# Ledger of designs, part 14: VHH binders against Sushi domain-containing protein 2 (SUSD2)

Target 1, 195 residues: Sushi domain-containing protein 2 (SUSD2), of Homo sapiens (Human) (q9ugt4r445to639)
Amino acid sequence: RLASAFGDPHFVTFDGTNFTFNGRGEYVLLEAALTDLRVQARAQPGTMSNGTETRGTGLTAVAVQEGNSDVVEVRLANRTGGLEVLLNQEVLSFTEQSWMDLKGMFLSVAAGDRVSIMLASGAGLEVSVQGPFLSVSVLLPEKFLTHTHGLLGTLNNDPTDDFTLHSGRVLPPGTSPQELFLFGANWTVHNASSL
Short names: E, the ipSAE of ESMFold2; O, the ipSAE of OpenDDE; V2, 0.75 times the mean of E and O plus 0.25 times the DockQ between their complexes.

## First folded at step 8 (VHH; framework vhh_7mjh_2)

Design w2 (from v4 with W100Y G101W Y102G; at its last look DockQ between E and O 0.89; V2 from the best seeds 0.00; counts 0 for: pae E 2.8 > 2)
Fold by ESMFold2, look of step 8:
Structure w2 (fold): chain B 195 residues (1-195), chain A 122 residues (1-122)
Amino acid sequence: as target 1 above (195 residues)
Amino acid sequence: EVQLVESGGGLVQPGGSLRLSCAASGFTFSSYSMSWVRQAPGKGLEWIGRIYSGGSTDYNPSLKSLVTISRDNSKNTLYLQMNSLRAEDTATYYCARHPYWGSYGPDAFDIWGQGTTVTVSS
């Protein structure tokens, strides 16, 4: 199953729910206790060519760890507009290699603007550049059914509970824009859980 | 052609230390996970540990306190540091390459070195 985040940032959950959340900060896209999978993203305003910030926000970095795997962060590169990859908080160079066999994951980079990560669980991430922001896709195998939480929703083939808060409380269908903002803000990353 | 060449073996007294090297050529060393494996005379293979391309390691729990695996990707070289050596550490030591993904354990290697012999004797 596929979920994605792109643009302003626009989210498509694993069960197909669409929403937009224009937060600024770090957020939980996905947590799955089954494999101790954690995916977090940073949302920021974009920078236009005249140096001013965009009105909306979008994703500028994504980080992932599963269990005791290596930690990978993919972020927008400041100078080139492409992608930069960090391994355990250190910047990697891909001038002499395009893939790495890491602890708990397989990392590959295409042309410096698309990064693919395959996790030992079979979960996968693809990160690419989209305008001033990242586009991220997350693919989960069926064993994750009923085991996900975060901004990408609860994977259970039922979109009515995709807006599940950190507490476990479910916001009902037809949620107002104000309540959607509460859902998004509810998944803010705290310092102790930051990747 | 793909090669792994171990070096640094020899005779060492009990309690001593030794650092083995494994020189890699013919492939992009920095992309692959690597392992050290040893075989004592007349015994089976014993996996020592694995190092991933980024430097993270997993060790045989029985040997974890005695060895350190490291790599220098800029030199295409894998290392095994052994300390407090004992007679039972006498063995031929091999470096081995894991295939690029999906294999684990001591039988999951596609390329082996020829080995370097360590003898611990007084």
Scores: ipSAE 0.383, ipTM 0.771, lowest interface PAE 2.8, mean pLDDT 82
Fold by OpenDDE, look of step 8:
Structure w2 (fold): chain B 195 residues (1-195), chain A 122 residues (1-122)
Amino acid sequence: as target 1 above (195 residues)
Amino acid sequence: EVQLVESGGGLVQPGGSLRLSCAASGFTFSSYSMSWVRQAPGKGLEWIGRIYSGGSTDYNPSLKSLVTISRDNSKNTLYLQMNSLRAEDTATYYCARHPYWGSYGPDAFDIWGQGTTVTVSS
């Protein structure tokens, strides 16, 4: 099942719910206790090619870890407009390599603007540069049914519970923009849990 | 041509230390996970440990306290540091390449070095 986040930023949950959340900070896109999968994203104003900062926010970094796997962060490069990849907080160079066999994950970089991550669980991520922001796609196998939470929702083929707060409280479909903002803010990553 | 060449073996006294090297050539070393494997006289192959391309490691639990695997991607070199060597550590030590992500078992390796022999004796 596919979920995605892109643009300014727009989210499509695993169950197909669409919403926009323009918070600034680090947020939980996905957590799954099943495999201790964690996907976090940073949202910031973007920088246009002409140097102007965008009014809205977009994703500028994505970090992923599953269980005892390595931690990979993909972020926008400040000056080149491409991607920068960090492994366990250290910047990687892909000048001589396009893929890496990492602990618990496979990492590949294409053309400096697309990163694919395959996890041991079968989960996958694709991070790409789209204008001043990142686009993120997360693909989960069916075994993750009922086992996900975060901004990308609960994978259970029920879109009515996609706006589930960290507390477990479910906001109804058709929730107001103000409440949706609170929903997004509710999934803020605290410093202690930041990847 | 893809090649692995081990070096650093020799005679060492019990309690001694030794560092083996494995020089890789003919492929993008920094992409691949590598392992050390040994074979004692008259015994089968024993997996020592694995190092992923990024430097993370997995070890044989029975050997974890005695070995450290590292790599220098800039030199295309794999290392095996062994401490507190015992007579039972006498073996030919091989470095081997993992051909693909998640390679385990009989197909875990596609390229092997010629091996370097370590003899622990007083």
Scores: ipSAE 0.796, ipTM 0.893, lowest interface PAE 0.5, mean pLDDT 94
ESMFold2 (binder alone), look of step 8: mean pLDDT 86; pTM 0.859

Design w3 (at its last look DockQ between E and O 0.75; V2 from the best seeds 0.00; counts 0 for: pae E 2.1 > 2)
Fold by ESMFold2, look of step 8:
Structure w3 (fold): chain B 195 residues (1-195), chain A 123 residues (1-123)
Amino acid sequence: as target 1 above (195 residues)
Amino acid sequence: EVQLVESGGGLVQPGGSLRLSCAASGFTFSSYSMSWVRQAPGKGLEWIGRIYSGGSTDYNPSLKSLVTISRDNSKNTLYLQMNSLRAEDTATYYCARHPRWGTSYGPDAFDIWGQGTTVTVSS
């Protein structure tokens, strides 16, 4: 099953719920205790052609780790366009290689603007450039059913609990813009949990 | 032509240290996971450890305090540092390449082997 985040930023959960959360900071997209899978993203204003910040935010970085795997971050490259990949917080060069066999994951880079990550669990992450921001897709195999939390929702074929807070409390369907902001803010990354 | 060539073996006194090298050619070394494997005279193969493309390592638990695996991707070279050597560490040491993710090889298969370098620990 597929979930995605793109644009300013727009989210499509694993169960198909659509929402926009215009936050600024670092957020939990996905946690799955089954494999200790963690996906986090940074939302940030973009820069307009006239040098001013955009009014909305979008994703500028995403990071992933599963269990004790290597940690991969993919972020927008500031001056060159395309994507920059960090492995355990060190920038990688892809001028001579397009794929790497990492601890707990397989990393592939196409043309410097598309990064694919397959995790040992069978989970997959794809990151590409979309205008001034990232587009992120997450694919989970069926064994993750009932085991996910975060901004991408609970994968259980029931969209009514996609707005589950960190505490376990579920916001009802049809939440107000204020409650959607609370939901998004509730999933902010604490410093101790940052990838 | 894909090749792995080990070097650095020889005679070492008990308690000594030795660093083995494995020179890789004919493939994109920096993409692959690599392992060291050894074979003592008259015995089977013993896996020493793996180093992933990015430098993370996994070791045979019985050997992890005695060995360090490293790689220099700019020189296409894999290293095995061994310390506090004992007579039981006498063996032929091989470097081996793990297949690319998603190939038809089974678990723990290696698709390319070096010729080996012999280490003898003796007074």
Scores: ipSAE 0.479, ipTM 0.811, lowest interface PAE 2.1, mean pLDDT 84
Fold by OpenDDE, look of step 8:
Structure w3 (fold): chain B 195 residues (1-195), chain A 123 residues (1-123)
Amino acid sequence: as target 1 above (195 residues)
Amino acid sequence: EVQLVESGGGLVQPGGSLRLSCAASGFTFSSYSMSWVRQAPGKGLEWIGRIYSGGSTDYNPSLKSLVTISRDNSKNTLYLQMNSLRAEDTATYYCARHPRWGTSYGPDAFDIWGQGTTVTVSS
């Protein structure tokens, strides 16, 4: 099942719910206790090619870890407009290689603007540059049914519970913009858990 | 041509240390995970440990305290540091490459092997 985040940013949950959340900070896109999968994203104002800052926020970094796997962060590169990849907080160079066999994951970089991450669980991520922001797609196998939470929702073929808070409280479909912002803000990454 | 060449083996006294090297050629070494495997006389293959392309490592729990695997991607070289060697560590030591997306520990765990280097621990 596919979920995605793109733009300023627009989210499509695993169950097909669409919403926009323009918070600034680090947020939990996905957590799954099943494999201890964690996907986090940073939302910031973007920088246009002309050097102007965008009015809204967008995703500027994505970090992923599963269990005791390596930690991979993909972020927008300063000045170049391309991608920068960090492995366990160290910047990687892809001048001579386009892929890496990492602990618990497979990493591939295409054309400097797209990164694919395949996890041991079968989960996959694709991060690409789209304008001043990142686009993120997460693909989960069926075994993750009922085992996900975060901004990308609960994968259970029920879109009515996609806005579930940390507390377990579910906001109804069509909730107000104010409540929707609360939902997004509720999934702020705590400093201690930041990848 | 893809090739792995081990070196550094030899005779060492019990309690001694030894560092083995594995020189890789013919492929993008920095992309691949590598392992060390050994075979003692009359015994089967024993997995020692694995180092991923990014430098993370996994070890055989029985050998973890005695070995350290490292790599220098700039030199296309894999290393095995062994300390406090014992007679039972006498073996031929092989470096082996994990295939792309090589997370398997089965028969297909390795796609390329070196010729091996022999280590003899004896007083």
Scores: ipSAE 0.832, ipTM 0.905, lowest interface PAE 0.5, mean pLDDT 94
ESMFold2 (binder alone), look of step 8: mean pLDDT 84; pTM 0.839

Design w4 (from v4 with Y102T Y104T; at its last look DockQ between E and O 0.84; V2 from the best seeds 0.00; counts 0 for: pae E 2.8 > 2)
Fold by OpenDDE, look of step 8:
Structure w4 (fold): chain B 195 residues (1-195), chain A 122 residues (1-122)
Amino acid sequence: as target 1 above (195 residues)
Amino acid sequence: EVQLVESGGGLVQPGGSLRLSCAASGFTFSSYSMSWVRQAPGKGLEWIGRIYSGGSTDYNPSLKSLVTISRDNSKNTLYLQMNSLRAEDTATYYCARHPWGTSTGPDAFDIWGQGTTVTVSS
């Protein structure tokens, strides 16, 4: 099942719910205790090609870890328009290779603007540059049914519970923009949990 | 041509240390995970440890305290540091390449070196 985040940013949950959340900070896109999968994203104002900063926010970095796997972060490179990849907080160079067999994951970089990550669980991520922001797609195998939470929702073929808070409280479909903002804010990553 | 060439083996006294090297050629070394495997006389293959392309490592729990695997991607070289060697560490040591997505079993390797022999004896 596919979920995605792109633009300002717009989210499409695993169960097909669409919403926009333009908070600034680091947020939990996905957590799954099943494999201790964690996907986090950073939302910031973007920098346009002309050097101006956008008014709205978008995703500028994505970090992923599963269990005791390596930690991979993909972020927008400063003012270059390309991607920068970090492995366990160290910047990687792809001058000699376009892919890497890492602990618990496979990493590939295409043309400097797209990164694919395949996890041992079968989960997959694709991060690409789209304008001043990143586009993130997460693909999960069926075994993750009922085992996900975060901004990308609960994968259970029920879109009505996609806005589930940490507490387990579910916001109804069609919730107000104010409540949606609270939903997004509720999934803020605190410093201690930041990948 | 894809090739792995081990070196550094030899005779060492008990309690001694030895560092083995594995020179890789014919492929993008920095992309691949590598393992060390050994075979003692009359025994089967024993997995020692694995190092991923990014430098993370996994070790055989029985050998973890005695070995360290490292790599220098700029030199296309894999290393095995062994300390406090014992007679039972006498074996032929092989480096092997992991294809993507494979485990650490004997069938998880697609390229092997010719091996380098280590003899621990007083």
Scores: ipSAE 0.795, ipTM 0.895, lowest interface PAE 0.5, mean pLDDT 93
Fold by ESMFold2, look of step 8:
Structure w4 (fold): chain B 195 residues (1-195), chain A 122 residues (1-122)
Amino acid sequence: as target 1 above (195 residues)
Amino acid sequence: EVQLVESGGGLVQPGGSLRLSCAASGFTFSSYSMSWVRQAPGKGLEWIGRIYSGGSTDYNPSLKSLVTISRDNSKNTLYLQMNSLRAEDTATYYCARHPWGTSTGPDAFDIWGQGTTVTVSS
């Protein structure tokens, strides 16, 4: 099953729930205990030509690790407009290769603007540039059913629990914009869990 | 032409140390996982360990305390550092390329070097 985050940022959960959450900081997109899969993203406000901050935010980086795999971060390259990939906190060069066989994952890069990551579990990520921000897609095989948490929701074919807080509490139907912000802010990344 | 060439073998005293090198050519070395494998005279193949493209390593638990695998992607070179050598470490040592992923079987390697011989004797 597919979930995505793109634009300002707009989210489509694994069970199809749509929402927008324009927070600022680092957030948990996905945690799946089954394989110890963790996907985190950084959201930042846009910058206008005069240097002032916009109210809208978008994704500027995403990081992934599964179990004891290598850690990969994909982020916007500040001056080139493409993507930059970090392996265990070190910037990689793709001038000589378009793929790498890493511990616990397979990484490939197309044209410097699309990065694909296949995890040993069969989970996959695609990261691309969309305008001033990133677009992120996460694909999970069926074994992850009922095992996911985070901004991309609970994969169980029941969208009513997609807004599950870190505590396990589920926000009710008819969730307001303020309650969506609570849901998003509830999944902030703290130093101990940062990739 | 895809090629792996080992070097650095020879005679070493018990308790000594030795570093083997494996020079890679004809392919994008930095993309691939690589392994070291050895074969003592008259015995089967024994996997020593693997190093992934990014430098992470896995080792045969029986050898973990004795060996260190490293790579220098800028020089297309794989290394095996061996310490506290004993007579049972006498073997031909091979470097091998994994074709894709985390395969661990000897037949899962698609390219092998010719080997370099290490002899540990008093």
Scores: ipSAE 0.347, ipTM 0.741, lowest interface PAE 2.8, mean pLDDT 81
ESMFold2 (binder alone), look of step 8: mean pLDDT 83; pTM 0.836

Design w5 (from v4 with S53A Y102T; at its last look DockQ between E and O 0.65; V2 from the best seeds 0.00; counts 0 for: pae E 2.7 > 2)
Fold by OpenDDE, look of step 8:
Structure w5 (fold): chain B 195 residues (1-195), chain A 122 residues (1-122)
Amino acid sequence: as target 1 above (195 residues)
Amino acid sequence: EVQLVESGGGLVQPGGSLRLSCAASGFTFSSYSMSWVRQAPGKGLEWIGRIYAGGSTDYNPSLKSLVTISRDNSKNTLYLQMNSLRAEDTATYYCARHPWGTSYGPDAFDIWGQGTTVTVSS
């Protein structure tokens, strides 16, 4: 099942719910206790090609870890228009290779603007540059049914519970913009949990 | 031509240390996970440990305290540091390449070196 986030930023949950959340900070896109999968994203104002800053926010970094796997972060490179990849907090160079066999994951970089990550669980991520922001796609195998939470929702073929807070409270479909913002804000990553 | 060449083996006294090297050529070394495997006389293959492309490592729990695997991608070289060697560590030591998606068994490797022999004896 596919979920995605793109633009400033627009989200499509695993169950097909669409919403926009323009928070600034780090947020939980996906957590799954099944494999201890964690996907986090950073949302910031973007920098246009002319050097101006966007009014809205977009994703500027994505970090992923599963269990005791390596931690990979993909972020926008400053003013280069490309991607920078970090492995366990250290910047990687892809001058010699375009892929790496990492602990618990496979990493590939294409043309400096797209990164693919395949996890041992079968989960996959694609991060690409689109304009001043990142687009993120997460693909999960069926075994993750009922085992996900975060901004990308609960994968259970029920779109009505996609806005589930940490507390378990579910916001209804068509919730107000104010409540939707609370949903997004509720999934803020605290410093101690930041990948 | 893809090739792995081990070196550094030899005779060492019990309690001694030894560092083995494995020189890789013919492929993008920095992309691949690598393992060390050994075979003692009359025994089967024993997996020692694995180092991923990024430098993370997994070790055989039985040997973890005695070995350290490292790599220098700039030199296309894999290393095995062994300390406090014992007679039972006498073996031929092989480096082997992991194709993506493989684990630690003998069938998990697609390229092997010729091996370097380590003899621990007083």
Scores: ipSAE 0.859, ipTM 0.921, lowest interface PAE 0.4, mean pLDDT 94
Fold by ESMFold2, look of step 8:
Structure w5 (fold): chain B 195 residues (1-195), chain A 122 residues (1-122)
Amino acid sequence: as target 1 above (195 residues)
Amino acid sequence: EVQLVESGGGLVQPGGSLRLSCAASGFTFSSYSMSWVRQAPGKGLEWIGRIYAGGSTDYNPSLKSLVTISRDNSKNTLYLQMNSLRAEDTATYYCARHPWGTSYGPDAFDIWGQGTTVTVSS
């Protein structure tokens, strides 16, 4: 199954629920204990071509680790208008070869504006540029059914529980903007769990 | 032409140390995972360890405390540091390249070096 986050930022969960959450900070998109998969994203105001900040927020970076894999961050590149891929705070180079074999993951880069990450579990991420922000898609194989948590929802073929808090409390899909913001804030990454 | 060339083998006394080198050419070394493998006389192949493009390593658990694998991508060179050598470490040592996608594909080596011989003898 596929889930995505893009734009303003707009989320489409694995089970098809749509919502918008204009938070600022770092958030859990996905955690899956089955393979110890963690995907986190940073939401910030964007910078337009004239240097002006956007009024809302969107995703500007995404980080991923599965088990004891390498930890990779993909972020917007300020100068080039494309994406940077980081490992251990160092930007990786794809000028001589468009792919790289890392521990627990395979990276490939197209045209500096699309990054694909294939994980050992079969999970995949695709990150691309969308205006001043990132667009991220996460593809999970069937074995992840009932094993996901975070802003991208619970993958169980039932969209009515996609707004599940840490406590297990479920917010209804028609939740007010204030309550939806609390759902988003509930999944804030704290320093101890940051990738 | 894709090549791997090992060097640095020779005679070493027990308890000694040795660093082997593997010079890579004909491909983008910095993108590939690489391994060291050894073969004692009359024995099968023994995997020593792997280093990924980003520098992370995996080792054969039985050898982990005895070896260190590193790489210098600016020199297209893979290294194997061996310490506290014993007679049973006598072998031909090979470097080998993993095909792309080792993290989710079948393990295999598609390119091998010619090997360098290490003899540990008093």
Scores: ipSAE 0.371, ipTM 0.760, lowest interface PAE 2.7, mean pLDDT 82
ESMFold2 (binder alone), look of step 8: mean pLDDT 84; pTM 0.841

## First folded at step 10 (VHH; framework vhh_7mjh_2)

Design y1 (from w2 with S53A; at its last look DockQ between E and O 0.96; V2 from the best seeds 0.67)
Fold by OpenDDE, look of step 10:
Structure y1 (fold): chain B 195 residues (1-195), chain A 122 residues (1-122)
Amino acid sequence: as target 1 above (195 residues)
Amino acid sequence: EVQLVESGGGLVQPGGSLRLSCAASGFTFSSYSMSWVRQAPGKGLEWIGRIYAGGSTDYNPSLKSLVTISRDNSKNTLYLQMNSLRAEDTATYYCARHPYWGSYGPDAFDIWGQGTTVTVSS
């Protein structure tokens, strides 16, 4: 099942719910206790090619870890228009390599603007540069049904519970933009949990 | 040609330390996970530990306290540091490449070195 986040930023949950959330900070895209999968993203204003800062926010970094796997962060490179990949907080160089066999994950980089991450659970991520922001796609196998939380929703073929707060409280479909902002903000990553 | 060449073996006294090296060539070393494996005389293969491309490691629990695996990707070299060596550590030590992500068990390795022999004796 596919979920995605892109633009400034628009979200499509695993169950197909669409919404926009323009918070600034670090947020939980996905948590799954099943495999201790964690996907986090940083949202902040982007920098256009002409040097102007965008008014809205977009994703500028994505971090992923599953269980005791390595931690990979993909972020926009400073004013280069490309991607940087960090492994356990260290910047990687892909001058001589396009892929890496890592602990609990497989990492591949294509054309300097696309990163694919395969996880031991079968989950996968694709992060790509689109304008001043990142686009993120998350693919989950069916075993993750009912086991996901975060901005990308609960994977259970029920779109009516996609706006589930950290507390477990479910906001109804048709929630106002103001309430959706609070929903997004509710999934802020605390410093201690930041990947 | 893909090749692994171990070195650093020799005679060492009990309680001594030894550092083995494995020089890789013919492939992008920095992309691959590597393992050390040993074979004592008359015994089967024993897995020592694995190091992933990024430097994370897994060890045989029975050997974890005695060995450290590291790598220098700039030199295409894999290392095995062994401390407090015992007579039972006498073996031929091999480095081996993991051919693909998630390779474990009998098919865990596709390239082997020729091995370097370590003899622990007083």
Scores: ipSAE 0.692, ipTM 0.866, lowest interface PAE 0.6, mean pLDDT 94
Fold by ESMFold2, look of step 10:
Structure y1 (fold): chain B 195 residues (1-195), chain A 122 residues (1-122)
Amino acid sequence: as target 1 above (195 residues)
Amino acid sequence: EVQLVESGGGLVQPGGSLRLSCAASGFTFSSYSMSWVRQAPGKGLEWIGRIYAGGSTDYNPSLKSLVTISRDNSKNTLYLQMNSLRAEDTATYYCARHPYWGSYGPDAFDIWGQGTTVTVSS
């Protein structure tokens, strides 16, 4: 099942729930205990062509690790407008290759503006540039999921529990803008848990 | 033409050290995981370890304390550092390429070098 985050940022959960959360900082998109899968994203204002920041925020980086795999971060490149890939916090070069066989994952890059990551579990990520921000898609095979959590919701074919807080409290569908902000802020990454 | 060429083998005293090299050509070395494998005289193949494209390594647990695998992607070269060598480390040492992500098990390698022979003897 597919979930995505794009734009300002707009989220579509694994079970199809839509919402927007315009925060700043680092957030948990997905954690799945079955394979120790962790996906985190950074949201911040973008830089417009005239040098000023955008009115809202969007995703500018995403990081992934599964179990003891290598850690990959994909972020907007400084001043060039494309994507930059970091492997274990060091920038990778793709001048002479378009793919790499990494520990626990397969990484491929299309022309510096689309990055695909396939994980040992069968999970996949695709990251591309969308204006001043990233577009992120996450695909999970159902056979490996027991219970997901984070901004991309709970995968169980029931969208009514997609707004599950860290505490386990579920916000109902039709949640007010104030409660949606609570949901988003609830999944903030602290420094000790950052990838 | 894809090739792997090992070098650095020879006669060494027990307790000594050797560094083997594997020169790669004809493919994009920096994309692939690589392994070292050895074969003692009259014995089967023994996997030593693997290095992923990004430099992470996995080792045969029985050899982990004795070997270090490294790579220099700018020189298309794979290395095996061996220390504290013993007579049982006498073998032909091969470098081998993993053809794709997830290629493990008996048929894990599509390209092999010719091997370089290490003899540990006093």
Scores: ipSAE 0.459, ipTM 0.797, lowest interface PAE 2.0, mean pLDDT 82
ESMFold2 (binder alone), look of step 10: mean pLDDT 85; pTM 0.851

